# Ledger of designs, part 3: miniprotein binders against b1l550

Target 1, 279 residues: b1l550
Amino acid sequence: MRLPEELLERARDIHSEAPSHRIKLDRVGSFGLKVPVEFKGFLLLAEADVWVSLPEGRRGVDLSRQVEAIYELSNPPKDPFSLCREAAISLLEKLNYADSSGVSIRFDAPLQDGESLKYYGVEISSIASDEIINKIRVEILGMTACPCTAELIRAYKSSEIAATHTQRSLGILEVSTKAEHPDPDKLASIIERAMSSPLRTYTKRPDEGGLVIRSLSNARLAEDVVREMIHLFLEEFGHLPEDTHILAAVRSMESVHMHDIYAERSFSLDEIRKEISSH
Short names: E, the ipSAE of ESMFold2; O, the ipSAE of OpenDDE; V2, 0.75 times the mean of E and O plus 0.25 times the DockQ between their complexes.

## First folded at step 11 (miniprotein)

Design t11 (at its last look DockQ between E and O 0.69; V2 from the best seeds 0.00; counts 0 for: pae O 2.7 > 1.5)
Fold by OpenDDE base, look of step 11:
Structure t11 (fold): chain B 279 residues (1-279), chain A 80 residues (1-80)
Amino acid sequence: as target 1 above (279 residues)
Amino acid sequence: SKVEIRFEGDDPYAFRWALYFMREMAKLYGAEVEYRIEGDRLTIKITGLPERIRRWLARLAEFLAERFGVEVEYTIEDKE
């Protein structure tokens, strides 16, 4: 039911009113929107969050304009990187009272696994103000084998290939940069390579055996995985701006314990370079 | 208020995607979705969507049709 235009003219613009308390808000927006994106030739339905800052002198944000901004840019579907950046800018243009805006897009990214597909989690974000900051978070599961148990068994049986327990581990890379979003596939690859072995969607018996043997041959602590991730990241993305911030983390879902093992390092490229050079 | 979208073509993948997108969007807004597949025709009826979303869905349907090589027709009714 469309309200009569006459009623609309009489209605106070509540959003433009002065608030009872003059306090600036950092983020006001719509969370959990669904937007189509095109990623590596795949059409995906992603979740999106959109927000802007709200000045102290304005009671509310025009949320409808925010939603309109993201959907206008989402049709036709485009890559999520461009969508994030363009939407963040558009939000500032449409909501001129805001001094900052942000867009976050989340989806499961398809990754080729032989003749099948596996996936990793990705969250792509852009924050716009006087500058644009791009953020990407990649999460992918891999397999780790425990080197400690392997050593014990090796000592016991005097075998070249030592049995050890294996577990699934979640690797995380989060990158914030003034440059373009890093390639999520490359980030996912770094995480997989840092672990004992990747996971497979399906394996034939010989392939499964090979995967396990590979894992055993590359037994790694959670700490090892994080350090390896950082090392590989520096090799691949060392060209990013020095003020680029990185979080590298792993959560190992231990198979012999009820708790998980977690390790992380947060750093800027400048900071980590100085640390490495001092050794 | 309702949107009725009709796809025509021999592409089950197109129909699955179309239905998926429409259903997910409808769910987001608490709208009701009815659909029927009759041979090479998929008909989707969505009720209770905001006006702006109705138009957006129509455009999305056009995109999907183009992408998958099917034909699309739609009707948007704004009257309750």
Scores: ipSAE 0.033, ipTM 0.547, lowest interface PAE 2.7, mean pLDDT 86
Fold by ESMFold2, look of step 11:
Structure t11 (fold): chain B 279 residues (1-279), chain A 80 residues (1-80)
Amino acid sequence: as target 1 above (279 residues)
Amino acid sequence: SKVEIRFEGDDPYAFRWALYFMREMAKLYGAEVEYRIEGDRLTIKITGLPERIRRWLARLAEFLAERFGVEVEYTIEDKE
């Protein structure tokens, strides 16, 4: 049953009232929206979250205005980074009682993989207030080869066997900065180069052999992968503002263990420079 | 409260993309979706969407038609 629209004239505006408990809220919004985006010539299906802060004196947020802000900007579809930033700014303009707004956009980014495509995970955010803070998280799977098992097999009396267990590992880089979002392809490349080898969606037998040989020749612990990601990140993105915050992590789905192994390091650029220069 | 969108062309990716997106939008609003694929035609009927969203979807359908080289027609039901 749909109620008559003229009832809007008689009803209280609940949102503009003062709440019973005058407590500021940091994030009030709509999560799980679907938006189209253009990325590297592909039209992708993305998921978006939008929110604003809510002052202690206001009972509710106008949710329809929030949703409208991003939907108006998403059609026709455009670059997800521009959409993210512009929507965050539009939220503050439309909901002027808020002192901050935020937008996040999640999608699977295509990456050329021989004659086919593979995908890696991207989540971007823009948080607007007096300034804009941009955040990007990239996740991509790679292969790791265990150096501990490789050493034990080498030490075995035959010593002619070159082997170890290999497994899928998920690499994660997350960057929060006042600068523009870093290029997700470069972040994905850093993660893949830190692994023992990349994973492929399709591999012919000669290519598969090469992939396995690379993995065995580049055996790495989860801890090694995280350290290498940081090293490579600093080479590529060490120019970002000093207060840029980074998280580097790997979750290894160890084939011979009953559980995953996880390694992580977070740091600001000025923090890690001091740490490295003190050695 | 309904919109009907009809695509015609030989582009399975465009049909899959359009159908998936419009079904997800319908879910967000608790709207009812019916669809039919007959050869190179896709018909999507959605009941229970707000007027602004019905018009937004029609504009997106025009974009998809241009982008993928398919034809589109649509009907938006007015209240008056």
Scores: ipSAE 0.470, ipTM 0.816, lowest interface PAE 2.1, mean pLDDT 86
ESMFold2 (binder alone), look of step 11: mean pLDDT 77; pTM 0.723

## First folded at step 12 (miniprotein)

Design t12 (at its last look DockQ between E and O 0.76; V2 from the best seeds 0.00; counts 0 for: pae O 4.9 > 1.5)
Fold by ESMFold2, look of step 12:
Structure t12 (fold): chain B 279 residues (1-279), chain A 80 residues (1-80)
Amino acid sequence: as target 1 above (279 residues)
Amino acid sequence: SKVEIRFEGDDPWAFRWALEFMRYMAKLYGAEVEYRIEGDRLTIKITGLPERIRRWLARLAEFLAERFGVEVEYTIEDKE
C-alpha cells in the first residue's frame, strides 16, 4: 500500500531532528541489498552494504538516499570495484552531514577449472572520508596433507610408500590499501599455490588419485601455508603502498581431529620487509 | 503505478536472473509482482513501485535483453 505523496509536505522531517541522546554513530545504513555487477564478463547478482557515519546531533539517516546512491550507479551493471568506490564517494556527496561513508560488495567469483567453473568468495569495501581506503578479502578452498603423519609412516616401516591424512583447508587473504583493489583472481591463485593441492570441481578416479599424490609430494602444515601465502603475496604485490595492511590465514578442517586448526598473520608491507631482511 | 516487462527468447538462465532480481526489487519497495512463463516468453508485472524505480527497471530490462540476446518490450503506467 502506498500513501498519498502530498502528505510529505505536512510530515515532520524526523531524520534531521536531534536525538534524545547525542551520541555519534560510526555506521548507519542499508545492509544486504542485491546489486547487479559485471565481473570479468560474468553478470552476477552481488550483495551490498551501504552506510555513513552519523553525527551526534542528527537523529537519523536518509535511507532512501543511500539506496538511491548505489542503484543509480549499478545500471547498467559495471565492475564491482568501480561501483564500490564510486558509490562510497556518492554517499558522502548525497549525505553531506556524514564525515565518512562505506560500501561493501560480496559475490562468488567464477574461476576456470579445466572445462568447468569453480567459485571462490570475494568481499570488497571502499571507505571514503578525506581519502579512500580499499579493502578486499578472498577466501578459497584447497587441500593440505600433513607432513608429520607422513614422516611417522615413512620412519615406522622405512617404507617407500608415503601416506598421511588430507583435508580441505580454507585460505584467506585480506588486503587494505589506499591503492586500487588487488585482482581477486591473483589473490586466489596465491592461496591455491600455497596449499598442497588445489580442489577441482569434477574429478574422476584417476584425476582424484593425481590430486592426492600431488598433495603428498607437497605436504604442508597450516603454518607453512600461511608463510608461503605471505612469500607469494610479497613477490606479486610488494609494490603496493608501505602502509598497506594484509591478513593471511588458513583454517584447516583436519580429517583426523575433532576440531579445526587455525593460523594467521597480520602485517603491513614495511613491517614484514624489515622482519624478512633481518634473517 | 505499473510496469510490465515482457521478455521473449530461448534463455532460461536470463529469465531466472531477471525474475529473481525483479522480485527482489518489488520486495524491497513493498510492491506486488505477478509473472507468467509461456514457452519462450516471460512476462513480469509489478505494481506499487516509485516512478524512478519503474524506469530504472525498464533500463535494466533493455540491458538484459541485449546482454542475453533476447527480445524485450515494456510498458510503464504513471501519472506523467
Scores: ipSAE 0.580, ipTM 0.866, lowest interface PAE 1.7, mean pLDDT 87
Fold by OpenDDE base, look of step 12:
Structure t12 (fold): chain B 279 residues (1-279), chain A 80 residues (1-80)
Amino acid sequence: as target 1 above (279 residues)
Amino acid sequence: SKVEIRFEGDDPWAFRWALEFMRYMAKLYGAEVEYRIEGDRLTIKITGLPERIRRWLARLAEFLAERFGVEVEYTIEDKE
């Protein structure tokens, strides 16, 4: 039902009114928007959240302007990193009462897997205020083989390649930086290389066997995976600002237990460099 | 207010994607969506969209058509 324009003119601007309680809000916005993005030549439909801060003297946010800001920038579809950053800036310009804004964009990133595609999860964010902070979270599944069980079986049967249980493990790298968003493919690669083996979308039997053998020969604890992720990250992204914050984590979906094993390390580049240099 | 978008092509993925997106947009703005698939033709009719969004959707449709190698036609009717 279209409300007559005349009614809109008579309606109070509720959003601009003084609130009953003068309290600043940190984030007010629209969550779960769908926006088209172009990533590595693929047109993807991403999920987006947009928000701004709300001053204590304003009752509500102009939500329509927020939605407009991101959609204007999404046509034609562009890379999600630029969209995220530009939208965050645009929000501050369009909503001048806000002292901070934020945009988050989530999508599954396609990755070539032989003749097929596999995907890893990406969430990028940009927060704008006096400065812009860019955040990226990459999640990709891999496979780990347990070295403890392998050692037990080796001791028992004296085999060169000991059987062990394998499981899917979710690797996570989250990076917050004042620099541009790190390359998600590189982050995904770091995670995969840190695990016992990658997962494949399509495998023939010989290929499947090869993955298992590789995993068995490269058995790693969840803790090993996290440490390896950090090591590889420093090699690839050590050039980022020292105040860059990183979360490296692994969630191992253990095959012998009903619960998962989780390991993580949160650190700044400055902090971790000092730690490593001390050993 | 009515937007009618017609895609012609043999890419079922393109049609599904376009339909999903346009349905979402319609839902977001409380608009009504009707669609019809006839062979290689997808027709989407959206009623009740704001003017700005109607134009935006039309431009998006053009982009999609180019990207997927399909043909597109659209009509925007502004009912007073």
Scores: ipSAE 0.046, ipTM 0.348, lowest interface PAE 4.9, mean pLDDT 84
ESMFold2 (binder alone), look of step 12: mean pLDDT 73; pTM 0.678

## First folded at step 13 (miniprotein)

Design t13 (at its last look DockQ between E and O 0.88; V2 from the best seeds 0.00; counts 0 for: pae O 11.6 > 1.5)
Fold by ESMFold2, look of step 13:
Structure t13 (fold): chain B 279 residues (1-279), chain A 80 residues (1-80)
Amino acid sequence: as target 1 above (279 residues)
Amino acid sequence: SKVEIRFEGDDPWAFRWALEFMRYMAKWYGAEVEYRIEGDRLTIKITGLPERIRRYLARLAEFLAERFGVEVEYTIEDKE
């Protein structure tokens, strides 16, 4: 059943009224929308959040206009970065009582893995006000090998046994900048290169052996993976604005432990450069 | 308030993608969806969508047809 639309003209506009408690809200929106996007030749079904700020004198946000703003721009499907930025701008224009707006888009990004595909997590956002701030978070699994156990096994009766425990580790890079969103594939590559070895979608036994051997020859502490991620990030993205903020982190799902190990560092580009140059 | 979209072609991935999204949109708007797959033909009928959303789905269906090389026809009824 659908109610007659002429009732909208006769009813009070609840959204434009003043609230009982005049308190501004930072984010009011619609979360968990599904939107089509085109990413690197793939048509994906992404998840999106849209929001605006709400001033103290306005009781509610027009949620249908928020949803309309992003869907209007999603057809025909286009790259998620353009959709994200354009939708954030459109929200601020369409909901002119807001002083800021935001859009987040999340998807699993396909990445070439030899002749196959693998996937990694991407979340992008754009927050519009007087300026636009772009944020991207990339999460990708890799393999890590413990160097402490490897050294202990090497020292056992002067053995030539090359062994240690290996495990899946989740690497995270998050970047917030006034520049365009960094390329997620480059961020994913940085994370994988910092690990002991990449993970493959499907591997036959000779290739599995090669991955294990690579991980053993490149054993790293979780702390060192984070340090390597930062080093590689600076090589690739050191040209971004100096106030660009980065979070680098690793969560290691230790195969011989009942719990995870976690390491992280957050910094701005100008901050980390001062730190490195002081040593 | 009805839209009917008919795809014809040999692309089961495209059919699954279209079904997944159009069923989601129907659910989001509280609309009723009926669909049939008969060989290389997919028919999707949705009742209870706003006019803007019915036209959105029709335009998206045209995009999908071009993108995946399938044929598409549709009808839009603004009244139930």
Scores: ipSAE 0.453, ipTM 0.819, lowest interface PAE 2.4, mean pLDDT 86
Fold by OpenDDE base, look of step 13:
Structure t13 (fold): chain B 279 residues (1-279), chain A 80 residues (1-80)
Amino acid sequence: as target 1 above (279 residues)
Amino acid sequence: SKVEIRFEGDDPWAFRWALEFMRYMAKWYGAEVEYRIEGDRLTIKITGLPERIRRYLARLAEFLAERFGVEVEYTIEDKE
């Protein structure tokens, strides 16, 4: 039901009023929007969050303008990296009372898997203020084989290839940088290479056997996976600014337990370089 | 206000994306969506959208049509 325009003219602008308590808010916005994006030739419907800061002297944010900002930039659909950055900037321009803005875009990214496709989760974000910070989070599933159980079985049967339990593990890389967003495919590749083996959408029997054998031959603790992720990240992305912040993590959905194993390390490039050089 | 968009083509993905997006927009704005699929033709009718959004949907429809190789026609009726 559209209210008559005449009634709207008589209504107070509640958002522009002084609040009862003069307190600045860090983030006010709309979460769970859907926007089209183009990614690697695919047209995807992504989830988006948009927000701005709110000064102490303003009661509310003009949410309609926020939504308008991202949709204007989404036509025609563009890459999510540009959309994120441009929308963050546009928000500050449209909402002049805000000193900071942010955009987050989430979707499942297609990844080539032989003749088929698999996927990884990606969240692309940009925060704008006096500077622009770009953030990307990549999550992809892999397989891990437990080296501890392998050693126990080896001790028992003296086999060259020791059987062990395997499980799906979720690898996570989150990067925050003043540079452009790192390539999510490269991040996904780092995570997969850090696992005992990748997962496959479609496997024939020989391929499946090979995948398992590879995993058994490359048994890794969750801790091993995280350390390997960090090592590989430094090799591929060591050129990023020193103040770049990284979170490397793995959640192993253990097949022999009802609970998951989790390991993480948070660091800046400067910090981790100093740590490695001291060794 | 009424927007009617017609897609003609044999690409089911085009239809799915169009419907999903338009349903979302309609829901957000409290608009009503009606759609009909007749063979290779998808007709979507949306009522109650603001003018600015109507134009956006039209442009999006054009983009989708180009991307998926389907034909698109649309009409925007501004009923006072």
Scores: ipSAE 0.008, ipTM 0.183, lowest interface PAE 11.6, mean pLDDT 84
ESMFold2 (binder alone), look of step 13: mean pLDDT 73; pTM 0.672

## First folded at step 14 (miniprotein)

Design t14 (at its last look DockQ between E and O 0.69; V2 from the best seeds 0.00; counts 0 for: pae O 2.0 > 1.5)
Fold by ESMFold2, look of step 14:
Structure t14 (fold): chain B 279 residues (1-279), chain A 80 residues (1-80)
Amino acid sequence: as target 1 above (279 residues)
Amino acid sequence: SKVEIRFEGDDPWAFRWALEFMREMAKYYGAEVEYRIEGDRLTIKITGLPERIRRWLARLAEFLAERFGVEVEYTIEDKE
């Protein structure tokens, strides 16, 4: 049933009243909104979440103003990082009863792969209060080769021919910082370089041979892929604020095992620098 | 409560992108979408979107037309 809109003239504004239970809420918002974004010359369909904090004395959020904040800024389409930050700021301005706001934008980012494109996952966030905290998560698939099986095969025949199982692995980098969002292409590059070999969308037989040889020559445990991600991250992004928080992780879909292998490490730049400098 | 958007031109990628985006918007709002492809013409009719979203889509359609070099017309009905 759909009610006539003219009833709004006589109805009380339920959302501005005090609730019967005065409890603050951390995130109240609209999730899964569809917005267009412009990323590196590509027009992409993205998903967005918008939210604000809700004080204990306010019963509900003005949801129409939340949605308005991001849609006003998303047309014409612009880059997702500007949209994310600007919408978070606009939410606080439009919903002045809130202590904080947040915006998340998710999309699949195109990446040049020779003559083809491949895609990797990106989710960015901006959380605004007295300051803005920017978060980014990048996920990209690569190839890993098992060093344990490689060593066993070498020892079995006492041969110099390296062979082992290879599998697809999902690498993950998450960064939370007061600085601007790191470039997702650089994060994706770090993940790919940490693995045994990148995945390609199209290869010819000599190129396929080269990828296999690279993977065999760079056989790595999931644990060592994570360690390499951290090393490469520090080389590229060690200049970020000391309280920047990072999560590095890999999930390996082991071809000869029934279950995935997972490794992760979270840290602040301050923590990891002290850890490394003690060696 | 209705918006009708009519694209005309020979750009199948633009038509596919516009249709997919508008179908996803309609899904989010629980709106009904009808579309028809007749040669180089794509017509999309959406019923049940909020007024501000109908106007927002019209502006997006103008952007798409300019970006991809196709023609666009639209009609917006402000009442049921």
Scores: ipSAE 0.545, ipTM 0.849, lowest interface PAE 1.6, mean pLDDT 85
Fold by OpenDDE base, look of step 14:
Structure t14 (fold): chain B 279 residues (1-279), chain A 80 residues (1-80)
Amino acid sequence: as target 1 above (279 residues)
Amino acid sequence: SKVEIRFEGDDPWAFRWALEFMREMAKYYGAEVEYRIEGDRLTIKITGLPERIRRWLARLAEFLAERFGVEVEYTIEDKE
């Protein structure tokens, strides 16, 4: 039942009232919105979160204005990076009482896999205040082969290619920067190249065999994968600002244990360069 | 207030996408959604959307039609 618009005009503006407790809130907004985006020629329905800060003297946020801000910018659908940045800025303009805003957009990104498609997870964010910070998180599954077990088996039975257990591993790269969002496909590629092998949606038998052999030949610990991710990241994205922050992580869904193995490194470009140069 | 959108074309993906999106939008605004698929025709009826959103959906429908190579017709009724 929709209340008559006339009643809305007579209603007290609750949001503009003084709160019972004068406390600033960091994030107030709408989560789980659906917005259309265009990504690499694909029209996708993404999930979006929009929020602003709330000053201590204001009871509530005009949530309707937040929703309008992102929807106005989403038609016609545009790339999620621009949508994220522009929406964050628009939120501040429309909600003048806010000193900061944020937008997060999540979707599964299509990636060409031979004649088929596979997907990786993407979360794009922009936070606007006196400056704009862009954040991107990429998650993609790959395969890892255990070098420790391989070595044990090799020691036990002389073979050119040692058998070892393999598992699916989730690679994660999260980048926060004042620059534009890094290319998610490049980030996904870094993760895949850092693992023992990529996953394939469809393989012919010879291709499958080759994939397994490659995996066994590139056996890597979770720690190895993270280090390789960092190395490859520096090669590809070393041009980003020095204050760019990176999280590189791997969650290995272990096949021999009931628990997962996790490894991560958080760093700024400045920090990691100093670390590497000190060797 | 009523929006009725009709898509015509042999693209099941387009229909699914459009329906999913419009249902989510309607849900957000507390609007009612009715839909019917008849062969190569999808009809979506949404009742209870704000005026601004009705116009926005119409534009989106046009965009979708162009993008998927389907035909679109729509009617917007502003009568409460």
Scores: ipSAE 0.157, ipTM 0.648, lowest interface PAE 2.0, mean pLDDT 86
ESMFold2 (binder alone), look of step 14: mean pLDDT 75; pTM 0.697

## First folded at step 15 (miniprotein)

Design t15 (at its last look DockQ between E and O 0.37; V2 from the best seeds 0.00; counts 0 for: pae O 9.2 > 1.5, pTM E .727 < .8)
Fold by ESMFold2, look of step 15:
Structure t15 (fold): chain B 279 residues (1-279), chain A 80 residues (1-80)
Amino acid sequence: as target 1 above (279 residues)
Amino acid sequence: DKVEIRFEGDDPWAFRWALEFMREMAKYYGAEVEYRIEGDRLTIKITGLPERIRRWLAYLAEFLAERFGVEVEYTIEDEE
C-alpha cells in the first residue's frame, strides 16, 4: 500500500531537523548501487557506493538526491574514472551541507588471456572536499612456487630433479594520489610480473607444463613478491607526486598449509625512496 | 514494470553479450528475464526492474546497438 499523496504533502521534513545527539558522521550514503560503465570498449555492470559527510546539526541526508546524482551521470554509460570523479563533485554540490563526499566504483576488468578473456578486480574512488583524492585498488590472481621446498627437494634429490609446491596467490596494489588514477592494466601487469607465473583461463597439456616450469624457475616467497611489486611500481610510477601512498600485498593460498600466508607494505613515494637510499 | 528490447542484426557475439548483460542486471535486482532468438533477431523481456533502472534502459539499448553495430527497438511499460 502506498501512502496517500495528501498525507505526504503534510508530513514534516525529517532530514532537515536537528538530531537528538549532535554528532558529526563521516560517511552517510547509499552502498551497493549497480551502475553501467564503459571500460576499454566493454560495457560492464559495476557496483558503486556514494556518500557525504553529515554535520552534527543535521539529522539526515537526502538519500534520493545521492542516488540521482550518480544515476544521472551514468546515462549514457561512460568510463568509470570520469564517472567516479564527476559523481563525487556533483554530490558535494548537490548536498551543500556536507564538507566532503566520496564515490567508490568496483568492477571486474577484462584482460586478454590468449584467445580468451580473464578478469581482475578493480575498485576506484574519488573523495572530494577542498581538493580531490583519487584511489585505485587492483587485485589479480597469479601462481607462486615455494623456494624453500624447492631447495630442500634439490638438496635431497641430488639437484637433478626440480620440484616444489605451487599455489594461487592474490596480489594487491592500492594507490592513493592527487594525480589521475593509474592505469589498472599496468598495475595488474606489475602484480603478475612479480609472481612466479600468471594464471590462465584455459591450458592445454603442453601449456600447462610451461606454467609449471616458469613457476619453478621463478620461485618466490610471498615477501619476495611484495618486494618485487614495489620495485616494479617504482620503475613505472615513481614520477607520481611524492605524497602518493601505496599498499602492496600478497595473500598466498598455500597448497601444503591449512591457512593463508599474508605479506604487505604501505608507504609513500618519498618514504620508500629515503629507505632505499639509506641502504 | 516490463521492458522489452529487440535487437536485429547478424552478429551472434552481440546477442550473447546483450543477453548475458541483461541476465546479470535481472539477477542483481531480482527481476525475471525471458528471451527469444529467431534467426537474426533477439528479443529480451524483463519484468520487475526498479523504475530508476527502467528509465535509462533506452540509453543502454542504443549503446549496445552502437557498440555491436546492430539495430534496436524497445518498449517500456510502466506499472503493471
Scores: ipSAE 0.012, ipTM 0.388, lowest interface PAE 7.8, mean pLDDT 79
Fold by OpenDDE base, look of step 15:
Structure t15 (fold): chain B 279 residues (1-279), chain A 80 residues (1-80)
Amino acid sequence: as target 1 above (279 residues)
Amino acid sequence: DKVEIRFEGDDPWAFRWALEFMREMAKYYGAEVEYRIEGDRLTIKITGLPERIRRWLAYLAEFLAERFGVEVEYTIEDEE
């Protein structure tokens, strides 16, 4: 039942009232919205979060306007990067009491895997205030082979390619920058190249064997993977602003243990450059 | 209060995607979704959507139809 406009005019605007406690809130919004996006020719249904800051003198946020902002921009579907940035800006325009806004868009990005498709996780965010900060998080699974066990077996059997345990490993790159969002495919590629081998959706028996052999030939600790990710990132994205912040991480789901191994490094481009130059 | 969207085409993927999207949209607004698949025809009926969203869904349906190479017809019934 649509309330008559007249009734809406008579109703107390609860959101504009003074709150009982005058406290500013950092984020108020709608989480878990579904929005269509176009990514590399694929039409995807993404999950989106939209929020704004709330001043101390206002009781609530106009949530309907937030939802409207992102959906207006989602028709027709567009790339998630533009959607994220534009929506963040639009939120500030529509909600003039807010001094900051944010949008987060999450989806599984399709990636060609031979004749099939695999996917990696993407979360794109934009935070708007006096400036716009863009954030992207990419997660992709790969495979790691343990060099320690390999060395032990090598020492025992004197084989060139030593057997070792392998496991799935989740690689994570998170980048926050005042520049445009880094290319998620490039980020995913960095992660895959930093691991012992990529995962495959579909493998024929010969291909499976080759994949395992590759892993054994590129045995890496979780720590090695993180360092390699950082190295490859610097090669590809070293041109980003120096205040760009990066999180590189790996979660290895160890096959010989009940627990996972985790390694990470958080850094700015300025910081890591100084660190590398000092050696 | 009703949006009826009809897709015609031999693309099962398009139908699944369209249906899933429409269901998710309806869920947010507390709308009811009914659907019927008859051969190469998908009919989706959504009841209880706000007017602005009804128009948006219609546009989305057109976009989907174009993207997947299917035909689309829709009817938007305004609350008289």
Scores: ipSAE 0.007, ipTM 0.233, lowest interface PAE 9.2, mean pLDDT 83
ESMFold2 (binder alone), look of step 15: mean pLDDT 74; pTM 0.688

